VH-VL binders against StAR-related lipid transfer protein 4 (Stard4). Designs and how they scored, part 24

Target 1, 199 residues: StAR-related lipid transfer protein 4 (Stard4), of Mus musculus (Mouse) (q99jv5)
Amino acid sequence: ASISTKLQNTLIQYHSIKEDEWRVAKKVKDVTVWRKPSEEFNGYLYKAQGVMDDVVNNVIDHIRPGPWRLDWDRLMTSLDVLEHFEENCCVMRYTTAGQLLNIISPREFVDFSYTVGYEEGLLSCGVSVEWSETRPEFVRGYNHPCGWFCVPLKDSPSQSLLTGYIQTDLRGMIPQSAVDTAMASTLANFYSDLRKGLR
Below, E stands for the ipSAE of ESMFold2; O stands for the ipSAE of OpenDDE; V2 stands for 0.75 times the mean of E and O plus 0.25 times the DockQ between their complexes.

## First folded at step 15 (VH-VL; framework fv_nezutatug)

Design r4 (from k6 with light chain S31N; at its last look DockQ between E and O 0.87; V2 from the best seeds 0.83)
Fold by OpenDDE, look of step 15:
Structure r4 (fold): chain C 199 residues (1-199), chain A 122 residues (1-122), chain B 107 residues (1-107)
Amino acid sequence: as target 1 above (199 residues)
Amino acid sequence: QVQLQESGPGLVKPSQTLSLTCTVSGYSISSGYYWGWIRQHPGKGLEWIGSIYHSGNTYYNPSLKSLVTISADTSKNQFSLKLSSVTAADTAVYYCAREVDEYDIEGYMDVWGQGTTVTVSS
Amino acid sequence: DIQMTQSPSSVSASVGDRVTITCRASQGIYNYLAWYQQKPGKAPEPLIYAASTLQSGVPSRFSGSGSGTDFTLTISSLQPEDFATYYCQQSWSTPYTFGQGTKLEIK
C-alpha cells in the first residue's frame, strides 16, 4: 500500500511536468519520445506519447502483467508473476532481448506493478524491487518509477491517448550513447508493436 | 524472389486524384514488413510519401498527409496510393517498396518496384 | 525533419580509384542510415543498411562507416558498373529523408 501510493503520486507528478522541460529524442510512426534528466539516477526520464486506436481497458490489458504482453512485445522474452497482492497489484519478473545488434545483452527486471483508475482512464505503473534469486545469464536492470497513462480521446472514445514515463537503469558496462539510442528506440517500437498487437 | 510492381495511369489532370497500386509477388504482405511509397521528381532526389502495415496502420509524410491515402488489400496482396488535388509539382516517378521492420534496422527499403512515371498535365 | 546532406554532389573518378562519399545528418541518428545506388532509368537498390552492413549480393568493395551524424560510403576500387548516383537515407525518425544524392561519373 505504501509503495503503490508513493508510486501513483510520483507518476502523477511526472505527468504534470510542463512541455518546455522536455526535449524531443525521437519521433517516428506517430509516436513522440521526449527526455529530460532524471532525478532518480544518472540517466534520463523519458516521456512517450501516441494515440491508440482502441479503448482504454483493452490498451492497458495489453500492457499490464498478463497473458497478452508477451505475445506482441518483441523486446520481452519472458514474463512471470511472482507474487499476487490485491487486484491489479503484483510483483512480476520479465526478461528482455538483446538490443542494438546485441551491444546491449539481455536484461532481467523484477518490478512491483500497480494499475489504478486515473480520471476517465487508467494508470499502470511499476518500480523495481529487490529480489534475491539471480540468474547468471541475465544482467539485472532497475526501473525507477515508471508508468503508462491511458485516457480516452475527448471526441473519440474508441481511441485512447497513451502516455508513458520510463526511467530505466540498464546497468552493466554500456556506452551512454547506446543506452540513449536504445531507450528512445525501445519506446517507439513499443507503440508500433502494441498497435500491431491490438490489430 | 520478392517482386513489387507499380500500376496505374501515367497521366493525371490537375486537381484530380492520382491513384496507383503496387502488386507484391513472392511474399505475402500479411507476413510482415511495412509497405511504402517513395517518389522522385525529374532530376531530383527521393521523397518518402508514407507506409502501411498489413493491419491497416498508416504513417505519412507530414508534408503530404492531408492529401495522401495509403491502403492495403491482403486478399490481392496489393497496397495502393491515392494523392488528391494534384498539381504539376506531383509529376514524378513513383516507387513502391518493402520497408524493413526488424528491431534496430527498421525503416530502410530492401526491395523496390521498377517505378512508374506519373505526369500531371492538363 | 532530419536533413541529410551528401558531399560531394558529384565526383569524377577512374576505374580502379578509391571513392569516398559523405553523408551528414542534421541530428544524431546512431546507425539508422542506409545507402542506395541508382542507375539512370532504374529504381534505387540498397547497398548498405545499419550504416555498415552490406546488403546481400553487394560486392565487398563497398563499405559503410560512421555513427551519430557523419557517415561514409567507400568504394575501394571503382568498377565500370559503379558509375551511378548514390543516396543516403535516415530511418531514425519519420518522415524518412534522403540525401540529395552524389553522382559518380567517369573521368
Scores: ipSAE 0.812, ipTM 0.924, lowest interface PAE 0.7, mean pLDDT 95
Fold by ESMFold2, look of step 15:
Structure r4 (fold): chain C 199 residues (1-199), chain A 122 residues (1-122), chain B 107 residues (1-107)
Amino acid sequence: as target 1 above (199 residues)
Amino acid sequence: QVQLQESGPGLVKPSQTLSLTCTVSGYSISSGYYWGWIRQHPGKGLEWIGSIYHSGNTYYNPSLKSLVTISADTSKNQFSLKLSSVTAADTAVYYCAREVDEYDIEGYMDVWGQGTTVTVSS
Amino acid sequence: DIQMTQSPSSVSASVGDRVTITCRASQGIYNYLAWYQQKPGKAPEPLIYAASTLQSGVPSRFSGSGSGTDFTLTISSLQPEDFATYYCQQSWSTPYTFGQGTKLEIK
């Protein structure tokens, strides 16, 4: 669909943003997280990068909608595929645990997900879509265009370079310092949790 | 109750490899947490050396990365430190510790061993 | 690396006094700050994590505050067993780094 082409083009644009536009937010356990102001909403676009000890297909298969995501992602508490269009795209609904002693209460997202080739690897990207059913135990958040680029590490045939772009409107009334903490730390923890799940 | 105990030689000669083992009781190292090494130089502060997850994911202080190896032996409930090519600057009290691996509070050391003094001398 | 600076380096106080120790990070670490107590000849022991949360079993006279770059450990009524050196540690970034310590002496 048209949404998939627009989404893919947006992520490729983010992947071309010049290095001097990014500011380091967190550097921990062999992951670097940067951020810059978002052009989509009043918040930040985050970039994260780190090496994975696995091949591209397995790394992306653990990230895209599928049976392995809930096994390793400690923040994600549920994942349902609501509509299945093709093997590489769907609408999914997922929930996240509360963070910072429930200063950020559990969230729910309904996203279009699209996975496609990128250079010698893959791009798995997504964006939230309109979905009328809400549940009172969750705050409905909104993911602006986001995604994961994964390409082979050129000097190491069994390793991949994983680069993510994330811009999430958590909605609700959350102190800015809590948003900043949660976004950067969640992204770093994503890498450490994924590394455990790949082993 | 979780207990950590360091063991290894207290005296090491320059250029040799310092080798220490931490034995964990009251908790299985394969059940979670990161497991770390911290050292304390005479009259100086504490320095994080590195940490390991039981599946093999390891992270090191960049200042020591080419010299240090941390490993785990889940069958013995132990993890170990090797520091190659030691000098007098490596003389310190070495602690093993359990590093919390939980969202929002990760990275602090909630259980420490007693420490073992290692002297590097000719 | 994130540098952690403690102040003062040493303090002498009497039983019952209120004692305050500060820790400053060279960049923002939000609330990723722990405090440890180390008695002579012993290993450090955790007191506080997440800047302000007491470790289980720590007396309520200990409290922590602060966020960002400036943090404080407070002992509201000093007891004889509180003679020790206190360290802060940041866990926002690796390498994890410690302050150089504050030695608390009971008069």
Scores: ipSAE 0.819, ipTM 0.910, lowest interface PAE 0.7, mean pLDDT 92
ESMFold2 (binder alone), look of step 15: mean pLDDT 92; pTM 0.947

Design r5 (from k6 with light chain A50T; at its last look DockQ between E and O 0.97; V2 from the best seeds 0.86)
Fold by ESMFold2, look of step 15:
Structure r5 (fold): chain C 199 residues (1-199), chain A 122 residues (1-122), chain B 107 residues (1-107)
Amino acid sequence: as target 1 above (199 residues)
Amino acid sequence: QVQLQESGPGLVKPSQTLSLTCTVSGYSISSGYYWGWIRQHPGKGLEWIGSIYHSGNTYYNPSLKSLVTISADTSKNQFSLKLSSVTAADTAVYYCAREVDEYDIEGYMDVWGQGTTVTVSS
Amino acid sequence: DIQMTQSPSSVSASVGDRVTITCRASQGIYSYLAWYQQKPGKAPEPLIYTASTLQSGVPSRFSGSGSGTDFTLTISSLQPEDFATYYCQQSWSTPYTFGQGTKLEIK
C-alpha cells in the first residue's frame, strides 16, 4: 500500500539526518538519546541508538507486533491486532502505563505497523491511523512516523545496532518538563528492558 | 530485612586483581533490581563503579571499563567485582548496593553493604 | 559526565537549628536526584529520592526541593543524630555521580 511506502521513505529520510542537527538528551547504560524539533507537530523527534547482543531478526521480532512485546516492555500494558493485511503489516491497538506518578496518564494508540528489509537488516516502522472507537480509561495519543532500524554490527555479526526514531503527541495537558523527561527516559528504558527480554 | 555484605582481601599488591564478593540475604538477586559497586577514597567522595542485572546485563563507569568485571551467581545469591591491574589510586572503601530499577526513580541506591576497606600497597 | 557540586563543604550548627545544603548539577537532570546521609565509619543511608520524596522511615524534619540543576536539602530542626556527611547523587546519566559531600558538625 501507499502508506507503507511513504512511511518507509520518511524513516529512511530521518536516518540520513546529519549528526550535527541532533542535540543529546540523555546518555545512560550504553544508550544515547538525541532530539530535534519535529516537522510533524509542536514537539520533538527523538533518536536513540545502542548495541544489542542478538541478531537482527530476533531483535526486531521482539519489537514488532507479536507474542514477545508484552513480556519485556514495562511501559506497554496491552497489544491487540485489529486488522491483519500481510505477514509484515497490520493495524494494532496498544496501551501504555501511567508515568511520573500519573502526571502522564495511561495512553492508547492505534497504529499501522510495517516491517521491511533495510540494507543487511530490518526496519520496523509505524504511524497512527484514524480509529473512531475510544475507551474512557485512556487518552488517545498519536504517533507520527516512527520506527526502528536494526542492522548487523560489522565487526561482530552476533550483535546488532539498533537505531530508533520516535515522535509522539501524547495529547492532553501535560507540563513540558514532564513530556521531555518521559520521552528521553522511556527510550533509554526501552533498550535496557529489551536487553533483559533477549537474555 | 535485606542485607548486603562485602567480603574479600583487605590488602592487595599493585598490578594484581582486586576481587570482592557481595552476599545478599533477605532478598533474591534474581527477583529484580540492578546490583552495583561504589567506592569511596579516604577523604573523597563516592564513585560508581558499575551495575549488573542478574541475567548478566552489565554497565560500567567508562573510566574503569577496560579494567572492571562485575558478575552474578544467582545460585549463591552473590555478585562480585574484579578490578585488574590495581594501583595505589584504587585504595578505597568498597560498597555493594542495590540499585532501584523502576521508571522515574532508576539509579537510586536504596540498600548498601557496610563496606570493606581495600588497601593497595607494595 | 555530569558534575555534582555541593555547598557548603561543611556547616557548624547547634541542635534545633535549621540547616540548608545545596547541590548543583553541571547540566539538567530534571528530578533524578537523591540524597544520602553517612555517619563516620558507616555506609551511606538513603534519605531522599526524585529530589523531594522521603525514603521510608526518614523523619519529616528532612525535606528536599529543586529540579533541573539546583537542589536543596533542608533539616528544619537539627537533632543530635543528624550530625553526619550528606551527599547528593544524580541518576539521569551514567556514570552516576555524587557530590563531594557536606559535613554537618556540632556547634
Scores: ipSAE 0.818, ipTM 0.914, lowest interface PAE 0.7, mean pLDDT 92
Fold by OpenDDE, look of step 15:
Structure r5 (fold): chain C 199 residues (1-199), chain A 122 residues (1-122), chain B 107 residues (1-107)
Amino acid sequence: as target 1 above (199 residues)
Amino acid sequence: QVQLQESGPGLVKPSQTLSLTCTVSGYSISSGYYWGWIRQHPGKGLEWIGSIYHSGNTYYNPSLKSLVTISADTSKNQFSLKLSSVTAADTAVYYCAREVDEYDIEGYMDVWGQGTTVTVSS
Amino acid sequence: DIQMTQSPSSVSASVGDRVTITCRASQGIYSYLAWYQQKPGKAPEPLIYTASTLQSGVPSRFSGSGSGTDFTLTISSLQPEDFATYYCQQSWSTPYTFGQGTKLEIK
């Protein structure tokens, strides 16, 4: 309860950051990715935004821990729910494929995940937690407070505005330019893949 | 071998709609990739018009978005371009192409049609 | 939009020469750059993608280098069939944009 409350409030704060504080990192296929220096670690907080041609509940169901995320997200190679708490609250473990021609080796994440109502839509958010079990084939990454806001469009309830805030420490020895490229591309591809999955 | 072939009228009157079709052979458009249209004005460079994924997701050049419609017919293994309200500025060679869709390698055209000339004239 | 600027616009060279063409992006595009070759009356053909990877079937005399904003296409020893117009294209952002082209002519 403490984690979920703090996490929700943090994401709401990110969602209130003014436009002039963001710098465009990538704009491709009707998605825009911005970034600004993170206050949580020596890296960037990314903002991504795009319109989805589907209702809020279906969009979030594809994103949140569940049976659908692994089917459409090309970057995700595994997804396991480790612990269940209240409804829409769990600890999940997931792995990612190598990136940039394997300059970035596969990563593993263990995240607390929480989904809650936000205005007329939903907020699905998460943050990495400590987990003792390790697998040598993966480098453990760390997600600082992250989340996805999804709200219906005012004049088109069958469409949704999806806004993400991501600040991931990939850890390991990776050139910063590789990190920058990977993060921006990953977020852009996330939207493209999701759109493919929703149709 | 993957091949793309453009087809459609080579002459269009001003204010009418330009309509072209690209027929793909040797590869199913439902198997992946994006499928794009690029044009080249006489003696000029190349301009990306837009692309489509077989599921129906389309992305357009903002400079042409209001006038362009790209569609796909998976049953015929074809995708099409419609450009409305054409002017002399739309006279060009129009190419269809396969757009690569792989992580870190996306966005370039690895296979092109031979191109079809479209002239806008009264 | 990202502007791509090639230099030179035209170059004259002889068979056997080493030729270098440059492409500059108006902003950083990392390695999301492709090179195309176009001969008169023909469609462009891909030569290089991701700045430095040769397309399958392309002779090894072609090479690409660069990252960020400055990129280079090099032909180590020019052959008769290499006289054509060359284009760079960025694939980092949409709309995808091309350079204005470099016409390689026989001296």
Scores: ipSAE 0.845, ipTM 0.927, lowest interface PAE 0.7, mean pLDDT 95
ESMFold2 (binder alone), look of step 15: mean pLDDT 92; pTM 0.946

Design r6 (from k6 with heavy chain G36S; at its last look DockQ between E and O 0.94; V2 from the best seeds 0.87)
Fold by OpenDDE, look of step 15:
Structure r6 (fold): chain C 199 residues (1-199), chain A 122 residues (1-122), chain B 107 residues (1-107)
Amino acid sequence: as target 1 above (199 residues)
Amino acid sequence: QVQLQESGPGLVKPSQTLSLTCTVSGYSISSGYYWSWIRQHPGKGLEWIGSIYHSGNTYYNPSLKSLVTISADTSKNQFSLKLSSVTAADTAVYYCAREVDEYDIEGYMDVWGQGTTVTVSS
Amino acid sequence: DIQMTQSPSSVSASVGDRVTITCRASQGIYSYLAWYQQKPGKAPEPLIYAASTLQSGVPSRFSGSGSGTDFTLTISSLQPEDFATYYCQQSWSTPYTFGQGTKLEIK
C-alpha cells in the first residue's frame, strides 16, 4: 500500500511536467519520445506518447502483467508473476532480449506492478524491487518509478492516448550513446509493436 | 527471391486520384516487414510517402498525409497507394519497397520495385 | 523533419580512384543511416545499412562509416560499374528523408 501510493503520486507528478522541460529524442511512426535528466539516477527520464486505435481497457490489458504482453512485445522474452497482492497489484519478473547487436546483453527486471484508475482511464505503473534470486545469464536492471497513462480521446472514445514515463537503469558497462539509442528505440518500437498486437 | 512490381495508370489528370498497386512475390507481406511507397520527381531526389504493416497500421509523410491512403490486401499479397487531388507536382517515378522492421536496423528499404512513371497532365 | 545534406553534389573520378562521399544529418541519428546506389532508369539499390554494414552481395570496396550527424561512403578503388548517383537516407525518424544525391561521373 505504501509503495503503490507513492508510485502513483510520483507518476502523476511526472505527468504534470511542463512541455518545455522535455527535449525530443525520437519521433517515428506516430509516436514521440522525449527525455529529460532523471532525478532518480544518473540517466534520463523518458516520456513517450502516441494514440492507440483501441479502448483504454484493452490497451492496458496488453501492457500490464498478464497473458498478452509476451505475445506482441518483441523485446520481452519472458514474464512471470512472482507474487499476487490485490487484484491489480503484483510482483513480476521479466527478461529482455539483447539489444544493439548484443552490445546490451539480456536484462532481467523484478518489478512491483500496480494498475489503478486515473481520470477516465487507467494508470499502470511499476518500480523495481529487491529480489534475492539471481540468474547468471542475465544482468539485473532497475526501473525507477515508471508508468503508462491511458485515457480515451475526447472526441473518439474508441481511441486512447497512451503516455509513458520510463527511467530504466540498465546497469552493466554500457556506453551512454548505446543506452540513449536503445531507450529511445525501445519506446518507439513499444508503440509500434503494441499497435500490431491490438489488431 | 523477393520481388516487387508497381502497376497502375501512367497518366492522371489534375484533381483526380492517382492509384497504384504493388504486387509482392517470393515473400508474403503477412510474414512481416513494413511496405513503403517512395517517389522521385524528375531529376530530383527521393521522397518517402508512407508505409503499411500487414495488420493495417499505416504511417504517412506529414507533408502528404491528408492526400494519401495506403492499403494492403494480404489475400493478393499486394499493397496500394492512393493520392488524391493530384497536380503537376505529383509527376514522378513511384517506387514500392520493402521496409526493414528489425531493432537497430529498421527503416531502410532492402528491396525495391522497378518503379512506375506517373505523369499528371490535362 | 531531419534534413540530409550530401557532399559533393557531383564528383568526377577515374577507374581505380578512391572516392569519398559525405552525408550530414541536421540532428543526431546515431547509426540509422543507409546508402543507396541508383543508376539511370533504375531503382535505388541498398549498399549499406546501419551506417557501416554492407548489404548482402555488395562488393567489399564499398564501406560506410560515421555516427551521430556525419557519415561517409567510401569506394576504395572505383570500378566502371560504380558510376551512378548515390543517396543517403536516415531511418531514425519519420518521415524518412534522403540526401539530395551525389552523382559520380567518369572523368
Scores: ipSAE 0.860, ipTM 0.933, lowest interface PAE 0.6, mean pLDDT 96
Fold by ESMFold2, look of step 15:
Structure r6 (fold): chain C 199 residues (1-199), chain A 122 residues (1-122), chain B 107 residues (1-107)
Amino acid sequence: as target 1 above (199 residues)
Amino acid sequence: QVQLQESGPGLVKPSQTLSLTCTVSGYSISSGYYWSWIRQHPGKGLEWIGSIYHSGNTYYNPSLKSLVTISADTSKNQFSLKLSSVTAADTAVYYCAREVDEYDIEGYMDVWGQGTTVTVSS
Amino acid sequence: DIQMTQSPSSVSASVGDRVTITCRASQGIYSYLAWYQQKPGKAPEPLIYAASTLQSGVPSRFSGSGSGTDFTLTISSLQPEDFATYYCQQSWSTPYTFGQGTKLEIK
């Protein structure tokens, strides 16, 4: 319980970071990705923002752990709910495809996931947890506090504004240019793939 | 073999709407990729106009966004360009292209149409 | 917008020469760069994607290199059919943008 409250408060803090602290990393297909140095690890905290042509509940239902995620997210290769605590929180394990001709080999993550109300919308957030079972075909990565804010778009009730905060330690021995490429491009592709999945 | 062919009027008057259609053969536009319009101004380089995914997701060059509409008709295996309020500056060769939608390499055009010349003149 | 600048604007070379064309981005684009060949009266054709990967069917005398902001296209042994204008294109950000072209003339 206290983990979920701390995670939620951390994401709300990120959502309050002033615009001038962010630097643009990528702007593509109606998505802007920014970054700033992370306070959690030697890496970056990424922010992404774009409009979705759907209502908040459906957008978040496609992001949170559930039956729809693997239908649209081409980077995610598997998703298992390992433990279910309540209707809105669980521990999930997911895997990602290799990237950049396997310069980044497939990763796995074990995350606590928590979804809660935020203003007229929803916040779906997560953080990696300790999980002793490992698999040799994957490198175990680590997500520091991350999440997606989704609120209705004013004057356009069929649309939502989706804002994400991501800070992933991919672990392993990856050239810095590959890390920088993968983080920004993955966030941009998340939006374009989600838009396809919602239509 | 995938082939793209542009069609539409070669002459358009200022202030009117330019309307072009790209017919795709050898590949179903509903099977993937983005489908793009690019134009080449006389004596100048190439300019990306916009792209569409078959389900209707569209993305436009911000310099043209209020003037451009791209649409797809999967039953005819076609996608189309409309550019409103044209001026002499819109005189160009217009190409349709298939835009790669694959992580790490997205956004390059792996198949092009032959191009169609559009002249904007009174 | 990311501006792409090619150099030189034109070059004349003999059959068998090694030719190098450069492309510079106004900001980092990692390896999100493609090269196209355009012959007069024809559409551009893809040569290279991801900065250095040859499109299927492209002769091995073509090669690409670079990352970040500086990229090169090299033809190791120029052939008569290589007379064309060459364009680079970035796809890191929209709008996708192209270089202004390099015209390769064979003597």
Scores: ipSAE 0.835, ipTM 0.918, lowest interface PAE 0.7, mean pLDDT 92
ESMFold2 (binder alone), look of step 15: mean pLDDT 92; pTM 0.950

## First folded at step 16 (VH-VL; framework fv_nezutatug)

Design t1 (from k6 with heavy chain V100I; at its last look DockQ between E and O 0.93; V2 from the best seeds 0.85)
Fold by OpenDDE, look of step 16:
Structure t1 (fold): chain C 199 residues (1-199), chain A 122 residues (1-122), chain B 107 residues (1-107)
Amino acid sequence: as target 1 above (199 residues)
Amino acid sequence: QVQLQESGPGLVKPSQTLSLTCTVSGYSISSGYYWGWIRQHPGKGLEWIGSIYHSGNTYYNPSLKSLVTISADTSKNQFSLKLSSVTAADTAVYYCAREIDEYDIEGYMDVWGQGTTVTVSS
Amino acid sequence: DIQMTQSPSSVSASVGDRVTITCRASQGIYSYLAWYQQKPGKAPEPLIYAASTLQSGVPSRFSGSGSGTDFTLTISSLQPEDFATYYCQQSWSTPYTFGQGTKLEIK
């Protein structure tokens, strides 16, 4: 409960950051990715935004831990719910494929995940937690507070505005330029893959 | 071998709609990739018009978005371009192309059609 | 939009010459840069993608280098069939944009 409350408040704060504090990192296929220096670690906080041609509930159901995420997200290679709690929260473990022609080896994440109502839509957020079990074939990454806001478009209720805030420490010794490329590309592809999955 | 072939009228009157079709052979458009249109005005460079995924997702050049419609017919293994309210500025060679849909090399067009000339004239 | 500027606009060379064409992006595009060759009356053909990877079937005399904003296409030893117009293309952001082209002519 304490984690979920803090996480929600943090994401709401990110969602209130002024536009002039963001710098465009990538704009492709009707999605824009911004970045600014993170206050959580020596890296960037990314903002991504795009319109989805589907209702909020269906969009979030495809994003949140569940049976559908692996069907469309090309970056995610596995997803397991380790613990399930009340009110749409759980601890999940997931893995990602290698990136940038394997310059970035596969990563593993263990995240607390929480989905809650936000305005007329939903917020699905998460943060990495400590987990003692290790798998040597994966490098353990760390997600600082992150999440996805999804709200219906006022003029078109069948469509949704999806806004994400991501700040991932991939760990390891990776050139910053590679991290920058991977993060921006990953976020852009997230939207395009999701759009494919919703059709 | 993957091949793309443009087809449609070579002459269009001003204010009318330009319609072209790209027929793909040797590969099913429903198997993946994006499918794009590019044009080249006489004596000038190349301009990306837009692309479509077989599911129906379309992406357009903002400079042309209000006038362009791209569609796909998986049953015929074709995708089409419609450009409304054409002017002399739309006279060009129009190419269809296969656009890569892989991490790190998105937007690369590895297979092109031969191109079809469209002239806008009264 | 990202502007792509090629240099030179035209170049005259002889068979056997080393030829270098440059492409500059108005902003960083990392390695999302492709090169195409176009002969008169023909469609562009891909040469290089991801800044330095040769398209299958392209002769090894072609090479690409660069990252960020500055890129180079090099033909180590020009062959008669290489006289054409060359274009660079960025695919980091949409709209995808091309350079204005470099016409390689016979000296």
Scores: ipSAE 0.838, ipTM 0.931, lowest interface PAE 0.7, mean pLDDT 95
Fold by ESMFold2, look of step 16:
Structure t1 (fold): chain C 199 residues (1-199), chain A 122 residues (1-122), chain B 107 residues (1-107)
Amino acid sequence: as target 1 above (199 residues)
Amino acid sequence: QVQLQESGPGLVKPSQTLSLTCTVSGYSISSGYYWGWIRQHPGKGLEWIGSIYHSGNTYYNPSLKSLVTISADTSKNQFSLKLSSVTAADTAVYYCAREIDEYDIEGYMDVWGQGTTVTVSS
Amino acid sequence: DIQMTQSPSSVSASVGDRVTITCRASQGIYSYLAWYQQKPGKAPEPLIYAASTLQSGVPSRFSGSGSGTDFTLTISSLQPEDFATYYCQQSWSTPYTFGQGTKLEIK
């Protein structure tokens, strides 16, 4: 409970960071990705934003732990719920495919996940937790506080504005240029893949 | 062997709508990739117009966004371009192309049609 | 928009020469850079993607290098069939943008 409150408050703080603190990293297919230095680790906090042609509940249901995520997310290779706490929170373990010809080898994450109301929409957020079981085919990464804000678009309530804040420590020995490429491009591809999954 | 072929009128009058169709053979457009339109202006070079995924997701060059519509007809294995309110500046060779939709190499055009010349003149 | 600037705008060379063509992006695009060859009266043909990977069927005399903002296409030993205009294209951001072209004329 305390973890969920701290996580939620951290994401709301990120959502209040002034526009001039962000630098554009990538703008492609109606998605903008920004970044700024992270306060959590020696890396970047990424922000992504784009419009989805669906209502908030369906957009978030495709993002949060659930039956739809693996259908559309080409980067995510597995998703297991390890512990249920409430309807809106769990501990999940997920894995990601290798990237950049396996310069970034497959990763695994164990995250606390929490979904809650935010204005007339939803916030789905997470943070990695300690989990002793490891598997040799994956490098254990770490997600610092991350989340997705989704609210109805003001002039078109059948559409939603989806804003994400992502801070991932991929761990391991990865060239910095590969990290920078993968983070920005993965966030942009998240949007285009989700749009395909919603249609 | 994937082949793309443009078709449509070669002469269009100012203020009319330019309409082109790309017919795809050797690959089903419903199987993936983005499908795009690029034009080549005399003396100015190549300009990306926009791209479509078969389910209807479309993306346009912002400079043309209010004037352009791209659509797909999966039953005919075709996609099309409409450009409204044309002027002489829209005179170009128009190409359709297959746009790669793979992580790390997105946006590369790996198959092109032969091109069709469109002249906008009274 | 990301501006792509090619240099030189044209070059004349003899069969057997080594030819280099450069492409500069107005901002970093990592390795999201492709090269196309266009012969007169024909569509552009894919040549190189991901800055340095040859498209299937492209002769090994072609090579690409660079990352970030500065990229080079090299033909190690020019052949008569290499007479063409060469374009670079970035795909990091939309709109996708092309260089203005480099016309290679064989003496």
Scores: ipSAE 0.810, ipTM 0.912, lowest interface PAE 0.8, mean pLDDT 92
ESMFold2 (binder alone), look of step 16: mean pLDDT 92; pTM 0.946

